# Designs tried in a protein design chat: miniprotein binders against Pentatricopeptide repeat-containing protein At3g56030, mitochondrial. Part 6

Target 1, 310 residues: Pentatricopeptide repeat-containing protein At3g56030, mitochondrial, of Arabidopsis thaliana (Mouse-ear cress) (q9ly43)
Amino acid sequence: STVNPNPTASPGRRTCVEFDNLIFKAGSSGDFEAVRRLLNSRVVNACFNTTATFKFLTNTDSYSSSLEDLRRILPQTDAGYTRKHSYETLIARLCKLGRIDDALVLINDMAIGEFGLSTCVFHPILNTLTKKNRIEEAWRVVELMRSHAIPVDVTSYNYFLTSHCYDGDVAEASRVLRKMEEEEEGVMSPDTRTYDALVLGACKSGRVEAAMAILRRMEEEGLSVLYATHAHVIGEMVESGYYALSVEFVMAYAGKDKRLDEENLGSLASKLIKRKRFKEAKMVLKEMSVRGLRMGDALREFHEKNVLQS
Below, E stands for the ipSAE of ESMFold2; O stands for the ipSAE of OpenDDE; V2 stands for 0.75 times the mean of E and O plus 0.25 times the DockQ between their complexes.

## First folded at step 2 (miniprotein)

Design Q1 (from l4 with E12K E15R K16L E19F E26R E39K D42R A43L R46W L50I Q53R)
Fold by ESMFold2-Fast, scan of step 2:
Structure Q1 (fold): chain B 310 residues (1-310), chain A 119 residues (1-119)
Amino acid sequence: as target 1 above (310 residues)
Amino acid sequence: DTKEELIQQLEKAIRLLQFAIRLVERTLKHNPDNEDLKKALRLIQWALEILKRALEAAKNGASTEEVSELIRKAQELIDKAMELIEKAAKEYPELSEVADQLKEAIEKLRQALDTLEKA
């Protein structure tokens, strides 16, 4: 044939996806020795465990026997990064399956075996417990961290903050924030990500007023607001029907960062057009034009027909 | 639509990280012992692999939660790399372009997360 072959899709070495597929087949067939070998053979700098690595472990009749086999082979994986990361990945999988008690057993296995127990191992369990409103159990996990001399970091507290904001419990969220401030000052300070989590939580619960209060506090603390934080607020305002308030919001924050302005006003205009809020959309597009902000093709066409030619 | 938009945002972010990697590698070729640049390169490469995984997951209909988790992890790694690159840019001004590429990648990932929230 005279037809040249297409270029190959990947380098000669196995990819993360290929390793995940091989581990899935081995685990599904009960070949846990193959699972151990595959975990050991991953290339640290180019391939690592993902959320799919232990996806063969599911809430089926084989769950208990598969977990027992995993608990047997994991201590036999290569010491250091491979073993630590494999435990972290499995604990995350157990948390996703709702198997909190089994995740705690693995944490105890790591502690007894001295397999590099660290703060990040606890993140999936705190996330799962707080998402399920099992707050008392989550605080008991924090006590477990302290009993092992494991530092409680900003990310750990962020799970509690997000949970309380989703419930609209701004008072309890404020208490957690104060607790963070009372920890060792140079290590535990609320950061931009902390406030973004709070804003996201408030938005997901439909509490625009709470989101705005958190954003103002963030500004008072002198923290830079992420593009994502503005997007959460704008999206929630529009979804909740606060059209006039959303226009006020983007106008009030305009004039400081041209890229942020283009994103905020452009996104808002698009969302308002989709909801057929043409009056508010036209106001936003006119402001974009006055400020010299770039519009995408769809917004520019809409602006020309409905604002400039009307 | 939502899926097409997500795929385009992830592909743009991947391309930006690939450009950043090439520029960092070029600077390292002339400064092979710079530990901050070696660490930044490793972090960007790691973020790239995570985003490739996120792209495949999105194409194969994985949950919005799974794809969002991958994107947030990549964003964290890019943020860490950005701090190292901004520090190094004071000594190697050519790295300012890398900083711009990483900032644009973070913005594409923010847009991807917004798109997932609309799903």
Scores: ipSAE 0.000, ipTM 0.132, lowest interface PAE 20.2, mean pLDDT 79

Design Q2 (from l4 with E12K E15R K16L E19F E26R E97K D100R Q101L E104W K108I Q111R)
Fold by ESMFold2-Fast, scan of step 2:
Parts: C-alpha cells; sequence; structure tokens
Structure Q2 (fold): chain B 310 residues (1-310), chain A 119 residues (1-119)
C-alpha cells in the first residue's frame, strides 16, 4: 500500500529553496557572515546549491562590493564539497551576468587555494564565450585548463562544435574534431550532442547524404538519436526537395520508439503539407493511422478531410 | 526544451557511469580481492540503476519531485564511490580516470537538478 523507503524530513531540516531564500536575504542585506554559515549548513542538511543560490548578485552598483565580500568568505567555508560547489555555483552566476573576467579571477582563486578545481567549473565560461562568438578567448580558457592539468571533456568541445556548426563552418568544426582526437584515448568519446552538432553542420552545408551517414553512425554506436537530430535531417531533406527520400527516411526509423515516430512522421507531414506535397503527406498520415500514432489537431483535420474521405 | 535538456543530461551521466564501471571492472579483473573496488563498483552500479529510473520517469512525465529524489540518491552513491576510487587510485593510478568520470557525472547531475527547478 504506502511504500516510502525514504524517511520524511525531520523537524529542523530545510529544503534547497529555503536555503536559497535565506541566502538571498542575507546577501541582499550585506550579511556575508550569514551567507558563509548558510553555505556550510546546507551540506549538513543534504541540500545542494542551485541556479538561485547567488541570485542576489546582480549587475547593480553593489556588484563589486558584493563580489569582494563573496571572495573573502568563500575560502572560509568548510573544505571539500561545500567550498568547491560554492565556487562552481558562483562562477556559473558570474557567467550568466556576463562577468567573464571575474569568473576567471575565481578560477584563479580556486587554483591558488587548491580548492578542487575541476573540468566542470570551466563549462559555464566556455558555453558563454562560444555563444557570444568569443572563440579566441574560449580557446585561451582551454589552454588554461591544460596548464592546470584539467582534462578537456566532450562537453567542453561540444560548445565549440555547436557554435561552428550553427554557423555552417565545416572547416572549423573539423578542426575541433581533430583536437578531440588528440585527447587522452578513451576519455573523449563523442556523445549525442556531438553528433547532433555534426548533423546540424552537414545540414547547414546542404550535405544531406553526409547528415544521414552521421545519423546512421550514431545508431550503430548505440547512441540515442534525439528529436533535434532527426528534425535537422528531415528539415534539410524537405528544404532541399528530397520529398521521397524524407518519407523513406522516417519509415526506415519507424517502429522502435512511438514518441519519436509521432514527432518524426507528424513533423514531416506538416512540412510536406506546407510545401503542397499532398501525395507524400497523405502517405505519411496513412502510415501514422496504421501505426496508431497520435496526430496534432491540424494534421488530424487534414487527415479526416483528405485521406479518410478520399 | 527543459524536458529535452534534462533527458540529455541524464543520458550523459548514464554514459559516464557505464564507462566508469568498465574501467573499474578492468582493474578488478587483475585485483579480484580488492574490497574497496568491489564496494565502489557496487555503488556505481546502484547509481546507474537509479539514473536509468530517473530517465524513464522523466520520459514518462513523472513529477519533478520524483525525478529529483532519484537523482539525489544517485549523487550520494557516486560520492561514496568517488571516495573509494580516490583512495584506490593511490595504489592503482589508472583509476584517476574513473575519479574524473565520477566528478563529471556529479556536475552533470547538479545541472540536471537545476533544470528540474526551472520546470
Amino acid sequence: as target 1 above (310 residues)
Amino acid sequence: DTKEELIQQLEKAIRLLQFAIRLVERTLKHNPDNEDLKEALDAIQRALELLKQALEAAKNGASTEEVSELIRKAQELIDKAMELIEKAAKEYPELSKVARLLKWAIEILRRALDTLEKA
């Protein structure tokens, strides 16, 4: 009947939201000793820092003084998990505020203090720099990682791949892939995001056959194909006029995942209708009906008027 | 997007744990009586199972509270495994790679919890 393998929270324990609210109040009032105590007590209560933990830090007149107070108290938090995660969370907040130079200062503080500097503290800064097309600075951050013997992971390289692939810059994407191959053997394995970026790049370059080959490689390696990856291939085939091939493609991948099938066939049918490719659209809708796949309102109405009544 | 981001984060963490398991098993094959490595392997395998449950729960539209609870339990097991692996790495330096994979998994799971809070 009622199975609860976890005990209910004891009186006196606080939630992550409650800790964030207390830290917001303390930080907003300039009580950084209270912030330090709350960061320490958080771990004892099995709570984690969130994106809201340092939300009181904003681009206002108090920014510089608040940051200096945080830099003073963070080394005074409990060593290990608490201190490391507090730095990681603050660095992420600084990146969100666009304060990249200040984030680098905190990374240097972690390195000098030996506070458990690791790959993940660099992720927010690489993400922010690559999204802002500050690619040269992002590569300097990668060199900073190497100077501290911090491994550059797939996630780090994926930020570069995504940026170049969105621009359709196949040459730069290829250079990033070569750099990934130069990393320690067996650590740098392409993941679903890596292949998604490569498929996007192939599609942006009008290389439908290359995009399909990459997608097939993902499947052969046992990687889950994301809706986004299929959407890129389907969209590019339709944009390029490969209508028959797009139908063949979605049919070939049908029957393994009902949710993916609903998205793939539904999206393709909508795109074909928009392009006035009614013959191919009717074939897709008929297959959806045969397979028992759910149609959105617009597709169901089109199907009833044009497939079921004809 | 939020649901898709969460699914990607969970899938990445699952792959990191699977790689960690293979590396620990390889070291154990040559050192079958090492109790710390056996305990670390058990903890990583249990964490992997919890993350697989979290992934299925997320795909099936379970509550953010249910998914968050599974992730937090997995994090506790990974932290335990990491302490054991870091200790063993002093005798078996090749395990330093496993420690890195476990640290990457912890950070991804922290970001997954942040993603759930936005939902």
Scores: ipSAE 0.000, ipTM 0.138, lowest interface PAE 15.4, mean pLDDT 80

Design Q3 (from l4 with E11K E15R Q18F E25R D42R Q45W E49K K52I)
Fold by ESMFold2-Fast, scan of step 2:
Structure Q3 (fold): chain B 310 residues (1-310), chain A 119 residues (1-119)
Amino acid sequence: as target 1 above (310 residues)
Amino acid sequence: DTKEELIQQLKEAIRKLFEAIRLVRETLKHNPDNEDLKEALRAIWRALKLLIQALEAAKNGASTEEVSELIRKAQELIDKAMELIEKAAKEYPELSEVADQLKEAIEKLRQALDTLEKA
């Protein structure tokens, strides 16, 4: 996805939140000249667009006059970073609203105006289309990228991998991996998100051993394992009835990151309680207590009644 | 005998190229925009594909000329990669291990070509 950093505001300067509030007010009232000035002024005050910048743009109607007003004023914003980033932020907002055709119109505007069209502009579109299972349209967007000589990067392929892996479609996931391996003749390297998608696919296919092997491979390659990756493995172990293995897994990875431990042990304990695996749940809760890990209210109540009272 | 020697020599060269690819990718993780390393990796990957084709051709009884041509094309790509890797090794000393893998692959391919001439 497009990254929009929020720099720390200098004393006396407007914050990014204050700029977003002013732009929301101006856009909501139809004052698009004020929107243009605020977008330009934002950069001067060392602030950048956020996910809230175009929040006034909504799904009230698919032919919103606000979008046409934005298309009129955006080419008039200061050239360079301001203009490029405003287009990127608006495209991301349209994608969040499911307005893919409108987002593609803005991409064409960027291409025609030479406003810094790049790979990251396409990320929100690919992400949204693949999440909605509009896979053929997503591949057409990839062809659009190629027509503009824009490289299809690991992040772009990861959206397809995640979608196919979520559906347990191993055949399509394998085809995407082959495309990645052939890109730039092997230069494209799997990253943390690639392996997360593969772990998800293994879990959705009920292949716990494969998921664990992939996780070990990530660690061997020195990649940081996402909290979500652990959650996929834990969830699949419990779903498949590998209760003892899930406890062993969580204990083996405990002690390195307190927040990860709270998430892993807490989530596992909750799932075990729901499955009425009280012996395993008590073991996990006792370990949480020994390690000083924080419990949510439901787990704390269960622990007090069933572990501390025993 | 000769065919078995050839197959073993090609397999060993292929193994060395896989290791070189792994090591270059590790260095690229910390230097993702290094164009020399990307170009070296592309050259090694192309050489690997040619050697896999050479191995399949040899197993399927292709002509000595066909197999030799694939090996020679792979050698040219490995030489190109070696030049790029040795240049990059001045800044990233860990790439010396990549250079060693590529030199070993070249030696195995030289042996493979000698084996083919004796066929």
Scores: ipSAE 0.024, ipTM 0.492, lowest interface PAE 6.6, mean pLDDT 83

Design Q4 (from l4 with E11K E15R Q18F E25R D100R K103W E107K R110I)
Fold by ESMFold2-Fast, scan of step 2:
Structure Q4 (fold): chain B 310 residues (1-310), chain A 119 residues (1-119)
Amino acid sequence: as target 1 above (310 residues)
Amino acid sequence: DTKEELIQQLKEAIRKLFEAIRLVRETLKHNPDNEDLKEALDAIQRALELLKQALEAAKNGASTEEVSELIRKAQELIDKAMELIEKAAKEYPELSEVARQLWEAIKKLIQALDTLEKA
């Protein structure tokens, strides 16, 4: 009846963390009816499933029976979006735990129940298998997709491409590209993300020349090599701690477009300074100076005080 | 009349796709580097073109099979967009304005799919 100083707009609107905590408590105590109810109400409250939603599942024998309880209640969640995404979240969790066979059982459940089985359901499985270099099993999953008439998309092939590029297996990467071109639904064109994955993979494996060849192929295929594409790759390298490699990448691509160079080198220098990677930042700023590239005020000040020490 | 109902349903779905496009574009304006949202926007725009083709075909008396095929292709692109938007939204705090706008976009896409299933 009385208004408090922090009234809620609606009773029970919870955060993703609050839903995860409630589901963890319910799942840990074996209250799977509460889990089902929480999964339904989560969508109503505009909350997403997270990587922690099914955290009560582990790879120990003590929690194996929890999967059978989940298989019983998931078909009883609200049809459509809620049910589909609950299956997707659980499959992703099982893949993270290395429980691939269990994830495949859920995919079969989705297929039999017609619960919105689609290409994206297979992505966590392909990602996990390719990252663990279990390539033959990953190709069997692709065959499973085909058996369910699920199209093998560019993203699925990108997992194979990224894995082979990290291993420096150019021959297998080329084989995957040929398979993409032979795709049953017609010619599958590599997208910007395909080439981004190939460039990033080549750079992470120290194959800067291969990365340059991939960028040239991207340009030859008529794909726009936008400033955003380079910014994304540079950002991923810096976030992953590949500082020296990001410098090599930017330097190798430099000299073709002055405006792009100003953007790439300037952005990289700023990110490296923010991460306190001053040696790499100084190398980039020195190159900008040598090439006559314009610097923003902050970079110019840093360059004058730290790089031009004669 | 089945034809008049189909035309109205296609117009309603097209309207919902426009609303989703506006929400995604607004989010991209403040988050221009989000590749999932760029890809989602492309998918919605491609679905929109397919539904415009379906609308034109329906108005010109094309077969049910031809119109249904265009709708099916549009539905696949809408599904793809929804998956990409949800993935993007998970990168933001759930109570943020960005997460709210992206969930609103998903709701518009769900409404479009619901309308097309009645067709």
Scores: ipSAE 0.000, ipTM 0.288, lowest interface PAE 13.5, mean pLDDT 77

Design T1 (from l4 with E26F K29W H30D E35Y D36E E39L; at its last look DockQ between E and O 0.13; V2 from the best seeds 0.00; counts 0 for: pae E 8.0 > 1.5, placed apart)
Fold by ESMFold2, look of step 3:
Structure T1 (fold): chain B 310 residues (1-310), chain A 119 residues (1-119)
Amino acid sequence: as target 1 above (310 residues)
Amino acid sequence: DTKEELIQQLEEAIEKLQEAIRLVEFTLWDNPDNYELKLALDAIQRALELLKQALEAAKNGASTEEVSELIRKAQELIDKAMELIEKAAKEYPELSEVADQLKEAIEKLRQALDTLEKA
């Protein structure tokens, strides 16, 4: 209350960038009291921490001691969201720098200080480790979560699934799913992200029919399908020679969002042209024209020469 | 070798786009209805496809103009993705990491275009 009782508030990206720049300048000059104050006041100004907030912390010698100063001042930030988000942001920065052990030190700082250690603070660590294929270390972090009585959530398991499915490792993905099923006496169940990972895995393995079965189950459970998942399915259908099915699939989802329709239909048309499936491509482009959907230059040229002139 | 240098620059850009894709997929798993991220992911994936085509064209001895055109089209898509990511970052501050990956890819592509010009 004593330093910024009535600060100026300004909406917009300039204000958040200004706070990040001010924090960078303060941290670079060693003024960590200013860093503490700015971390508190930016939340009052409706500005969130970003990946740039702690960019003054690097692996170079000129910044090597800054973590120790940050460890001193973070407990002194305003309790609640401000402190928790500052820790999470710093943990994510350390993960980008490859300093996972330092990130775990901060986890223990939060535990000892009783600053509200929770599942979401572990997410950046799990995400980074699984992204880098350090799966055994990621499981050890899960055991650390359990040692603090912190529940492992669907999001945490989905980081493992995404990594395994991206690599096409069906055996490991299956083990993760069984682990999820065992949680809370079978109460934890797959969500949209779980199914999206499975669809992506099926597509990367070339199993179109499996991907379609999973999508059907998602629809039966009332779960929405991500645009990125649609794109993978469309691509695999074309690569596997299911040209008529790909047109039917895209048309079934058209009509809800004009911008997404432009991307789905345009992407399919482009893929069909690349595969020299001109009959199917003409059908898709004709539908785009009827619906008033915008086309890229190459698609527009193809449409004018092959659909409008036919 | 100018061809070898170009291939390395394209491969590095491809790697950065793949890292960006993984990061956007992570964010979509937490926020499945985020419109900007859905469009950004598509733009990055289309850019990745163009760079893979540029890489193959460079390996097969295609003209510098053909490779340059593919690279410029990929840069346009990456710029569109970055704009979308920055808009989404107003709500999700950690998305600046995706923007950083995209900026690094753009720099590698600028280097690739410089390499082609020297050829």
Scores: ipSAE 0.012, ipTM 0.296, lowest interface PAE 8.0, mean pLDDT 80
Fold by OpenDDE base, look of step 3:
Structure T1 (fold): chain B 310 residues (1-310), chain A 119 residues (1-119)
Amino acid sequence: as target 1 above (310 residues)
Amino acid sequence: DTKEELIQQLEEAIEKLQEAIRLVEFTLWDNPDNYELKLALDAIQRALELLKQALEAAKNGASTEEVSELIRKAQELIDKAMELIEKAAKEYPELSEVADQLKEAIEKLRQALDTLEKA
């Protein structure tokens, strides 16, 4: 019985989590030289920055001083990927903190320093602004991209599209789509997020049939469907009173992804129960059980009381 | 006019909740498995529904007691949501703005209740 020797995990390689923790400690203590060294070492050890890397930067009294120190040390990181990646990560952090102006300052730093400014650097800013319905400001950022000869990609447009679709503003959504089509550098093809936004818009407008047509088109084009996309449809169907249709919908798309099925069927069941549509809810829960899908505690309790005891 | 003031206060609170819902929903789209956020969203949505009812009641000349009860129920839900959002904001700093919107909504509702007591 040859005990396969457990591959000796080489003891010395720090994980991404370990680096994040070390950077956190250094940043929190004001040791920004250590932060600089750790940012460099991280990339050398193939441990990329994460959303937690700059978690020590918070909207507190130390924010301004910490940001100044970061702005000082980032240019001193290893040229190329390390530096670029560090700026990108910090910009994303600033966006999460709602510090859009400071994020733009860092973009300017990158431009002046020629640190590899790219489209992806602007994504967090555009995302944040459009989510907050600061649309005019978001378009100013797009103009800023153009001024730096940075191409506007489909992802950038999708942020606008999603925001307008969320609001049910078909006119503005259409305008964004037209802008995508008019882009000179080539045929900008819609992606999964584009279609997600369109489905959202259809649902927000109460156009369930249109939403379904868009989903069918996605399938025809071989695009994967996001959880959010299904959620939009399920939500609108239930809200509009299409209970039978909602059951048919989740059943039709079931069987491809267990996790997706758990979310779709579980969400639908919960919504149906809230609407006192117990017959339909029982059907969904029965299907979940038959498929061996995980139920949340509340659904499990309901299932046990109302389905298994009947 | 106390009625007009009440209506305005309710409308402002509704607006704050709508903005809060927007931000939470966008966060959930990226994090669909976050149960706490789902609970928070549900609470805010329910509160919004109650406030819309309160607004309609106020417009239709319902009793002060009826309107006040709806507002109080909404406040309780918003408080619950706020606790959840504040906890989630540790992981999602963008949700701090949501917490602020909820706080502002609560303040408007307090004002609305005060207006009702003067009526």
Scores: ipSAE 0.408, ipTM 0.736, lowest interface PAE 1.3, mean pLDDT 90
Fold by ESMFold2-Fast, scan of step 2:
Order: sequence, then structure tokens, then C-alpha cells
Structure T1 (fold): chain B 310 residues (1-310), chain A 119 residues (1-119)
Amino acid sequence: as target 1 above (310 residues)
Amino acid sequence: DTKEELIQQLEEAIEKLQEAIRLVEFTLWDNPDNYELKLALDAIQRALELLKQALEAAKNGASTEEVSELIRKAQELIDKAMELIEKAAKEYPELSEVADQLKEAIEKLRQALDTLEKA
């Protein structure tokens, strides 16, 4: 049988990828009237903007004229979801490019034009500023949200929480949690990202047992644990010298997802080998073999020469 | 003071690598399956470890040869990370800032090697 390579596409309609390619070509050639028409027609074909829609916008634009052209045509796109989503997508692209001031100009355009300004428009800006540790600027963006009566949601607070937790700054992380508690009752509920940030903070502050307790609580609540969260716990255990505990941790979470297992056991084995913890590394490699997990070339070579041939 | 200049240059290079690690880790958090980013992160972290060793050696009055070798090994790892980051920046444009941070680190290390040559 055949597999549909694009299950979201309708027969006879252009796909989101095809629209992105057409918009890329039009934008690259300076045909912004074509960009406007393509943005309008996308919704009619049951497609939406993607992260690639405005990829023609780059920091190597010598004139910086593309953004001004987009600012001219976006208010002329069809009112409602098309116009709102186009602004949201462009703001996200500008944030990826580090063009925070330009993204703020577009937010102001949306506010003045009453083009459906909402919380999600601010997410890329808060995410970018907090990741770059530009915390004071990020809080000024929160004040901008409040000035427009835009609610600050759990996702917005999670960006601050994650940043402070990455730095091991328990005091600032606690302040963010207190601000979350001060929000309207029933609106602010911790999610997977909130717990991931707390696990990171526990790891960065060297509190491995606390990180494990948070992971157990997530599992009890039926929340999915991200791949990155396991990587942080494993990395911190190895860095702190908890080699036996790291093996125990990886084994305890094995058996649920083959790809996660390959990543966790493979990563742990590599880290143990680099620290010359061969006893623990051999235990992990033997478990990988028993479970039929795929080893990368370096681990397979080490396993064959130091475990299987010994 | 040549020793104080060297220590400052190494500390500035270390700071740039820590900034780079932060951004790469956050990009990897959003893209956990990206093998090239994992390789780049590993290379930057190994370079950071070597520079911390170089900083300690410099503070303890180790030979010019010993400190220079640690710096050169770190530069090789940063160069490898740069190639991976520049390639990844085509898909993840936020990594262009990481490339800039790595270039700044290389420049600080070049200044550190010049300082060591004068000693």
C-alpha cells in the first residue's frame, strides 16, 4: 500500500507546504501583492500559516524593505483569522531573527487596527527575551500586555520560570510561582512545562532527589515527561557523581518508549565512558543489548571491543 | 599585569561559551531529536571545561606551554561547534547569535594566546 506523504492536504487543493513555497518565491521577488493574495487564498484551501511562511524575511535583507512592505499589505488581508494569524506568524519569525523591536512595532499595529491582539501574540517575544536572559525587558512586555488588557497565562509565566530555573535561581523562580498564584482563581493551572522548569531548577541547584520527586508527581498526574527533562536529570546526576543513581534512573523509566530508551541509555553510556566509569557504562550497554536498543557507531564499537570481546 | 590580563581574557571567553550553551540548550529543548545540535552542545561544553582548566592553570602559575595547549584544544572544539551551528542556523535562525558568541569567544582566546606569547 501507499502512504500519504501529506495527510493534511486535500486532493486538488494546495498544501500548506505548497503555499509556503509560493509565498517564499513571491516575497523573495518583492511581489507583495502576490503575498497578500496567497495569504487570503490559503484559508479558502483549508491551510494555515506555518513556521516557514515568512522564511524569505531574513537579517541579510540589505534594504530592510520587506518588513515595511509586509506592514503595508497585512492590514489589507481578509479580516478575521487570516489577518490575525498572518500577524502572529510574522511576529514569531521576527523573534526567531532576534528582531524584538520590529515584533513590538507589529504588536502596536495590531492594537491600533484592532486586529485581534491576544496572549499568544506575546509568547514568541517573552520566550526569546527570557532565553536570552533579558528579564527586565521581558517584564516590560508583560506590562505592555496588561496595558492592553491581555491576560498573562501559564505559558507566559513558564518562560520566566524556565529561565530562572536554568540559572538555579530558586529565589526568583519562587517569586514567579507567587505571581502565578496571584492570578485570577481557576485561570492559572501548572502544566507539563511548569513541572519541566521545576525539574531543571532542582537539577541546576544540585537537588537530584527533589528532581526525582517532581518526576514521580508528574507521572502520578498522568503528565508526559519531555525528552529534554530526562536529559537534564541524567546530565546532572553524572556531573554530580551520582553514577549508580543515573543507571537506576534510566532503568526505572525504560520499557515505555523505545526511542526515548535509545536516547536515555545511549546518552548515559556515552557520558559514563567519557568520565571513565566503565563498570557503569558496561551495565548500560549490556541492558541496551538485552532490550534490542540501537547503539550509535561509537557505542557499538566500544561495546564490541570492551564488553563482547572481553 | 600579564597574568591579570590573561585571567580576564579567559573569563570573558568562558562567559561567551556559557551564553552560547544557554541558547543551544534552549533550542535543543524545542528540538530534542536534532543530532547536530547535540554534537554542537557537546563540543561547546568540552571547550568550556578546557577553558576552566586553563583558567585554573593560569591562576596557579602553570607554564605558558600548558595554558596555551589547553586554549588551542578549546579553539579546535569551538571551530567544530561553529560549523555545526552555522549549518543549523539555516533552519534555526536564533542560532546566529550563538555563532556570534562563539566568534567572540575565539577572539578572546586569540587575545589570551597573544598575552601568553608576551610572557
Scores: ipSAE 0.267, ipTM 0.681, lowest interface PAE 4.6, mean pLDDT 82
ESMFold2 (binder alone), look of step 3: mean pLDDT 85; pTM 0.858

Design T2 (from l4 with E83Y K87W K90F E91D E94Y E97L)
Fold by ESMFold2-Fast, scan of step 2:
Structure T2 (fold): chain B 310 residues (1-310), chain A 119 residues (1-119)
Amino acid sequence: as target 1 above (310 residues)
Amino acid sequence: DTKEELIQQLEEAIEKLQEAIRLVEETLKHNPDNEDLKEALDAIQRALELLKQALEAAKNGASTEEVSELIRKAQELIDKAMYLIEWAAFDYPYLSLVADQLKEAIEKLRQALDTLEKA
């Protein structure tokens, strides 16, 4: 039998939510010395910064001194992980707010202070710029990475690829793939996210056969077709109104992995029900029943009322 | 030596997945509605179970085919988790540490598959 003992915990340990609340209060009141102390002590309690850590920093705060106060105290946090991670978290928060210029100032602060500037610091900036279709600015950020001898990784290129594939811009997607191939020493092998972006592009073009061919290619090249890739395709087809294609896609891929089938058919049925596409949803649920696939409680109840009792 | 080497590689991969689980669970305590993190956690836990089965099979002298199949299934789940975690890291930069643990686990499993090929 299974035994679930209580986890051991350090006395007086604060939760991440408690730290976020304390930092929010301190930051909102302008007590940045308290913010510095809380950032230092947070790591000791096996807590970590999140984008919620700097929620007191907002777009309206661009007219206040809060960012300048943070720039003053962050170099004074404990060296190593605490300081580096605090900069990374703040940069991510500024990117969420669309404050790209401010995020770039913090990157410069990290570079000047030698605080362990790395590729991951640039990811939120590239992600935000490419999602907003500010592609030329995103390429200038790549040049900034190169100027600091920071390697441009496959994740960085995947942001460009995903953006162009989402727009159906095959020519620009091809240019990104060529840039990846030009990178030094084979560190730019396409990964599962690269193929996910290509599959997304095929789906945006309404070509389920092309998407299936890409998925087969992934398997042939030794890359596992991930559940996330299927989820992305299903979600995009449904959002775009390709209901019949989403059913065809899920049915065509069924039969290879029972767990994947449960995820794919279950997710699709739920999305179709949410969209009031009951005809297609019933087809999916019938197939789940025929294949002996498990349904969650909501789908089982819908199936019993609308399919089994007809 | 080959069997002992394989066991060590599997044990190291298991350790990396256990640390990844701890970090994701901590993040979820404060973000309980994040579906991507829940899905990533499920994938890592399932991969951990497969690797424990692979470790037991290796210790009991199971076929190279059986152990390799368990490892390959675990790698697929780790890849799924890594994809979800990398995206979640934009909202929770601390999760980059989870991605590092998952990458190290994959490298240990690659070494384990190489060891099995030598047998």
Scores: ipSAE 0.000, ipTM 0.208, lowest interface PAE 14.8, mean pLDDT 77

